# Miniprotein binders against q9rrp1: the designs that were tried, part 36

Target 1, 274 residues: q9rrp1
Amino acid sequence: MASLNSALRTAQHVRTATRGALLWGYEQKLAREVKANGKLPRHLGLILDGNRRFARAAGLQREMGHSFGADKAHEVLQWCLELGIPSATIWVLSTDNGSREPAELAHILSLLEREARQLAVDPRIHANRVRVRAIGQHDNFPPQVLAALNNLEESTAGYEGMRLNIAVGYGGREEIVDAVQSYLRTQAAQGATLEQAAENLTPDAIGAHLYAADQPDPDFIIRTSGEIRLSGFMLWQSVYSEYYFCDVYWPGFRRVDFLRALRDFQGRDRRFGK
Short names: E, the ipSAE of ESMFold2; O, the ipSAE of OpenDDE; V2, 0.75 times the mean of E and O plus 0.25 times the DockQ between their complexes.

## First folded at step 26 (miniprotein)

Design j6 (at its last fold request DockQ between E and O 0.08; V2 from the best seeds 0.00; counts 0 for: pae E 16.3 > 1.5, pTM E .627 < .8, off the site)
Fold by OpenDDE base, fold request of step 27:
Structure j6 (fold): chain B 274 residues (1-274), chain A 81 residues (1-81)
Amino acid sequence: as target 1 above (274 residues)
Amino acid sequence: DPEELQKLLERLELLLRFIQRALKWAGDPLLEWAQQALEQAKELLQKLRELGNPELEKKIEELAERLKKIAEKIKQLEEKE
């Protein structure tokens, strides 16, 4: 049932994106309302889900679903820049995706290389001084993919505009393990014993060693596809995040759906456990 | 069925957008996928013509002309490899 509703809503959203002036007028009104409220996420999380399901529902190959998903990521980046969202993390590839068919993984990595090379020369990245980082475990990535990611990071490292994290080979448990390992290596380099390293271990000490430790925690996480779960996305950082589950496949996600999610965030009272 | 015709038309428009994107980034395996998508688009166009809808005829012929230009561009890329 959920998959059929998401497919129907995605198809309706693609059809309504082609339906003219009334939707545009509503979207412009909603954009003015969201901008006038001024309460935007300091850090937006995006779980990009439904690429394969979109392709399947359209009777297309899986690869086409990933390609349309990449185009949608460029649109969402533009929408974040237009609204002045300071930071965003997009989840493109999880550690659990290692169970994918080797051909599909190779395609996703080739797509990632191409998109990284495109972003490194994108006038919108440079004009807005967007700092891009890849976050996750990349040690097993093909050398050409690593070179493209490193070139993108180096090309933008001096920028103080929007921060964009691309989560690739990312898992939330793996990030916590990497943070604890980084903490322990730092303690060892300072001459701490294991006992001293254990005594000095705090939530803030782990937080300082996360992949994006120089950014605020995500205020708002959007997941597409109608799935109501995080799947480990920003597992540590999401403790006080607001969540929005959109019943639309990622390639069908529209500006109006994004603005509705932000309006929903603006209506929430964030209590932080108080 | 008008809903089936509309789904076929939307699928054809998606295939044409995919092929145009694949050809912008030309290289193996993108050319192979563009070729496969071209054959699927030809089959969909043929099916849309056979189903015959006067309200969609102009739109079908616009898509046919786009498909022809894409096919010519694919052939020119194949001749360079």
Scores: ipSAE 0.033, ipTM 0.440, lowest interface PAE 4.7, mean pLDDT 84
Fold by ESMFold2, look of step 26:
Structure j6 (fold): chain B 274 residues (1-274), chain A 81 residues (1-81)
Amino acid sequence: as target 1 above (274 residues)
Amino acid sequence: DPEELQKLLERLELLLRFIQRALKWAGDPLLEWAQQALEQAKELLQKLRELGNPELEKKIEELAERLKKIAEKIKQLEEKE
């Protein structure tokens, strides 16, 4: 039986190593194809979903799924930088996630603080002059989290390379309400009456008051974990976005998955333009 | 360790359940994920057999059969591609 077990382990190792080498080779081929095509999203949206379900599938505590998810976000940032994607928005924590258990929310916020502090000194951010913004409603965040986010934003505010938006405490409906309030306050400061503000209101006026109004609308949005909906992600801005729904959980989202999504984006006009 | 063995068994069962769910969703990224997850499931099954437990042998055998059926379905989907 020891001899048989040894032979079975050797055979398993060989098959696993061969599969890994083939997948790596396919990934490299796909990367070359995506780069050669050259059509890339001007503004990539990412809805990071499945951290809890990933942890359950791996037999881990829920909090560890979020930690693996944070590691994956750093990988995806690297992939965007390597391809030269000029703008990305990553949805990390929705306003609806505030209904999570207090311990889980506390862990997510603690992780956010740690990641923001690490990103603020990340050589990739500074070498590539990545401007990082936190978008969303942050009023109820702990002071140390706010300080970490503010430091990250301030240390990158002058950068004109890639733009990275971290949507935290974000909801699309809340963003629209905030934009309308901002518009009305601007009108009031200019002496406009309510009737004049109503007459001056246009879609462009609302668009100018969104959180990241200085960036183009997203043209490609990827959502992990198989959910086929946007859940309010960039609700105002996504009217013409192409969508890709990937059935892997976020911590298991591989570079090959990312490249396949981009290949799909590149092929959309050929498949549907008849 | 009986508690370690039982946690490992629960982990394998959950993983197989998610692979089966993933196979209902057509698409190349999902098939590739399922292939990688299948390798993880094989490793868990091997570890369960190495630890050995007569009380759990029937359950381990049940999960091994589910894994075999999942592997066969993945092969079918690979051949369609």
Scores: ipSAE 0.000, ipTM 0.108, lowest interface PAE 17.9, mean pLDDT 79
ESMFold2 (binder alone), look of step 26: mean pLDDT 76; pTM 0.688
OpenDDE base, look of step 26: ipSAE 0.023; ipTM 0.404
ESMFold2, fold request of step 27: ipSAE 0.000, 0.000, 0.000; ipTM 0.144, 0.107, 0.175
ESMFold2 (binder alone), fold request of step 27: mean pLDDT 76, 76, 75; pTM 0.693, 0.694, 0.683
OpenDDE base, fold request of step 27: ipSAE 0.020, 0.027; ipTM 0.392, 0.506

Design j7 (at its last look DockQ between E and O 0.71; V2 from the best seeds 0.00; counts 0 for: pae E 9.7 > 1.5, pTM E .496 < .8)
Fold by ESMFold2, look of step 26:
Structure j7 (fold): chain B 274 residues (1-274), chain A 81 residues (1-81)
Amino acid sequence: as target 1 above (274 residues)
Amino acid sequence: DPEELQKLLERAELLLRFIQRALKWLGDPLLEWAQQALEQAKELLQKLRELGNPELEKKIEELAERLKKIAEKIKQLEEKE
């Protein structure tokens, strides 16, 4: 009986190790295929959803889910650098936090402060010359969060490598309103009347006043947690974006999931071309 | 139920990962949550030991060693603060 139990335990370990090796091999093969194809997003958008549900599924407090989500964001940055994706925008916190308790929001903001401070000294950011910007409405953030974000932006402002936008306090409708206000203030400073400002208003004029107007529009947007909706992410800029909806919660988003999304992006031109 | 035991082990590993992250960045909310997670991990580990599953005994003791080192680190940080 002891011999049989030992043999059963050994067989279970071998089966588990074999499955792990096969998954690793598939991931490596997929990575090579994605790289060989060569078509990569010029600006990748990421809607990070499912942190709270991930924690609940594991029997943990929801606040821990946000910490795991932050860890995953670091992993995705690494994957983007590995593949040479030149620009990414990650939606961390929307302007609409009405479904969040104040303690949860405070936890997210403290986590944001620490992540920003860590990124500012992260050797990968500096070695790859990643330019980091925080986009969104920040006026009501605690001063220590603002200081951490400003330091991160200033310490990377001269970099010409990958561009990383952290959308925090971000909403697409709010971005459009901010852009219109900025446009109107510029027109007023130049002496334009309201009628002249109205006559000068074009889509390009609004586009020039968006938060990250100096970057190309996103061409590929990934949303996790199975939700099939935009929720206002880069509402103006995403007119021609391709979308990929992944059925995993953000902290469980694996490199193989990321590579599958990229392979799907690569195949879309063939679906329409004849 | 082997699936329930594996789920409990995954929870313990997630708690330890959370604590390790919190310890890198001292702050009142994160340290407080690390202490709560430490207490939860101790309770889970004790429950796993009492179940007496020989197939998981090595993993349980590995987690216990990691938990002990983390608890000592938290104690050191509290004393310096």
Scores: ipSAE 0.006, ipTM 0.451, lowest interface PAE 9.7, mean pLDDT 81
Fold by OpenDDE base, look of step 26:
Structure j7 (fold): chain B 274 residues (1-274), chain A 81 residues (1-81)
Amino acid sequence: as target 1 above (274 residues)
Amino acid sequence: DPEELQKLLERAELLLRFIQRALKWLGDPLLEWAQQALEQAKELLQKLRELGNPELEKKIEELAERLKKIAEKIKQLEEKE
């Protein structure tokens, strides 16, 4: 009996190690294929969905789901840097998330503050010259969260590496309204009448006033959680975006799942309405 | 059930990873979350012990020793705040 149990344990360890090595070998093959193709998004959008569902499925508290979600965001940043993706926008918090439990929102904001403080001193941010911005409506954020976001932006404002946008308090309709308001204020400061401001209003004029107007539109948007919708994410900018919906909760999103998404993007013919 | 045992083990390993993460980044609310995760991991280890699976005994003891070191580390952090 003792020799059979030792042999079964050894076989199970060998099976787990062999499965791990096969998965690793497949991921390394896929990474070589994606790199060899060279067709990468100029701007990657990421809808970070499923943190709570991940926690629930694992029997963990919601806070742990958000914390594992933040770790996954750091892993994805590393994968973007390793591939040379020039820009990324990650959607962390929606304007519509005001309907969440006040305690859950407080935990997300405290997590955001911590992650912002960590990014501001992250050697990967500074070594790669990553320019980080928070995009969205932040006026109602706690002062300590605003201070952490502002410090992160200021600490990276002179960097010309990868651009990382963190969408927090972000809504796609709200961004369009803010862009139009910013346009109207600019026209008024130039001494334009309301009629002249209306005549000068073009899609490009709105585009110039979006939160990340100095970046190209997203070429590719990945959403996790199996939900097949954008929910207003980069509503204006997404007009010619490719979309990939992954049936994996965000904290469970693997490098192999990311590389599969990029391979899927590489296989697409982007016609731009032609 | 071997599948239930595996789910409990995976959950205990997730909690341990969470606590180890929380302990890297000192400050409120991470300490509170680490304490909550520690108690949940202790309860899971107790359930795993009660299930009495001889194949898991070594893994349960490894997890118990990791939890003990984590609890000592949490306590050392609470005493510094």
Scores: ipSAE 0.037, ipTM 0.488, lowest interface PAE 3.6, mean pLDDT 85
ESMFold2 (binder alone), look of step 26: mean pLDDT 70; pTM 0.579

Design j8 (at its last fold request DockQ between E and O 0.53; V2 from the best seeds 0.00; counts 0 for: pae E 3.7 > 1.5, pTM E .602 < .8)
Fold by OpenDDE base, fold request of step 27:
Structure j8 (fold): chain B 274 residues (1-274), chain A 81 residues (1-81)
Amino acid sequence: as target 1 above (274 residues)
Amino acid sequence: DPEELQKLLERLELLLRFIQRALKWLGDPLLEWAQQALEQAKELLQKLRELGNPELEKKIEELAERLKKIAEKLKQLEEKE
């Protein structure tokens, strides 16, 4: 049942994106309301879900669903820049996705390489001084994919505009393990004993060793596809995040759906456990 | 069924967008998928013509002319590799 409703809503959303001045007028009104409120997330998390389901619902190959998902990521980047969102993390590939068919994984990695090369020369990245980083475990990635990601990071490393994290080979448990390992290596390099390293271990010490430790925690996480779960996305950082679950497949996600999510965030009282 | 015809048109528009994207990034495994998408788009266009809807005829012919131009570009690129 849920998958059928998401497919129908996605199809209706694609159809309405093609239909008419009324939606444009509503979207422009909503954009003015969101801008006038001024309460934007400092860090936006995005769980990109539904690419394969979109393709299947449209009677297309899975690979086309990933391609349309990449195009949608470029649109969302533009929307973040237009609103002045300071930081975003986009979850593209999880550690759990390593269990996919080798051909599907090879395609996603080839797509990632191409999109990284495109972003490294994108006038919007340079004009807005967007600093891009890949976050996750990359040691097992093909050398050409690593080279494309490194070139993108190096090409943008001096920028002080929007922060864009591309989460690829990313898992929230794996990030915590990597952070603890990095902490322990730092303590060892300082001449600390294992006992001293254990005594000095705090939540802030782990936080300082996360992949994006120089950025604030995500204020707001959007997930597409109608799935009501985080799946480990920013597991440590999400402790005080607001969540929005959109019943639309990622390639069908519209600017109006994004603005509705931001309006929903603006209406929330963030108590931080008080 | 008018709803089925509309789904077929939406599928054809998506296939054409995919092929146009693939044509920007030649030398990728996308070429094989662009070829497959082109054949699917031709079959789908033929089916839409055979179903014969006067309200959609103009839109079908606009998509047909777009498909033809894309097919010509794809062929010119295959001849250069």
Scores: ipSAE 0.350, ipTM 0.737, lowest interface PAE 1.3, mean pLDDT 87
Fold by ESMFold2, fold request of step 27:
Structure j8 (fold): chain B 274 residues (1-274), chain A 81 residues (1-81)
Amino acid sequence: as target 1 above (274 residues)
Amino acid sequence: DPEELQKLLERLELLLRFIQRALKWLGDPLLEWAQQALEQAKELLQKLRELGNPELEKKIEELAERLKKIAEKLKQLEEKE
């Protein structure tokens, strides 16, 4: 019986090691294929979802999931830098905070502050000249969170490498309203009447007033957690984006999942507005 | 059950990472949750040791030493309050 139990343990160890080696080999093959193809998103959108469900699936308090989600965001930033993706937007917190318990919101805002301060001194941000911006409505953020976001933006404002947008306090409908208000103020400053401003209004005029108007529209958007919807993420800009919906929760989003999404993007034929 | 054992190890590692992150930032609201996570980690470590898997013993004891270090740091921070 002892020899049988030893043989069973050995067989289990071999199966586990073989699976790991096969996964590693597949990931390396896929990375080589993605790099050899060379077609990458000009602007990658990331709707991170599933932090709470990840924690619950692991048997942990669901609020812990946001910390693991922050860890994953650092990993994905590294993957984007390694591949040379020129622009990325990650959706961290929407404008609709009414569904969140106040303690959870405070936790998310505390994480945002600390992650922003860490990113501001991250040598990879500076070595790769990553320009970081926080987009969204920030008027009601605690002063320390706003200060951390401003510090991050100011310390990277002159960089012309990768562009990283952190969508926090962000909603696409609110962005459109802000853009219309900005358009109207510009028209008023030029002496236009309301009727003239209405006559001058075009889709491009609104587009020029969006939060990150100096960047191309996203051409590829990944959403985790299996939800098949965009929930207002970059509502104006995403009309021709290719979408990839991944069934993993955000903290469980692996490099192989990222590479699969990119390979799928590389296999698509896209015709904007046609 | 090897898959269940792997899940327990992953849970323990996640708990330790959560506590380590909470310790990084003085005054972090996460410290209350870190104490809860510490107790869960102690319970998981005891369960893992009771299962007695020799192939994972090195990893289990590595995590046990991490837990001990983290617990001392959390106790020191708690005493300042």
Scores: ipSAE 0.305, ipTM 0.716, lowest interface PAE 3.7, mean pLDDT 84
ESMFold2, look of step 26: ipSAE 0.012; ipTM 0.530
ESMFold2 (binder alone), look of step 26: mean pLDDT 72; pTM 0.612
OpenDDE base, look of step 26: ipSAE 0.033; ipTM 0.501
ESMFold2, fold request of step 27: ipSAE 0.256, 0.300; ipTM 0.683, 0.712
ESMFold2 (binder alone), fold request of step 27: mean pLDDT 72, 72, 73; pTM 0.630, 0.623, 0.632
OpenDDE base, fold request of step 27: ipSAE 0.237, 0.147; ipTM 0.688, 0.635

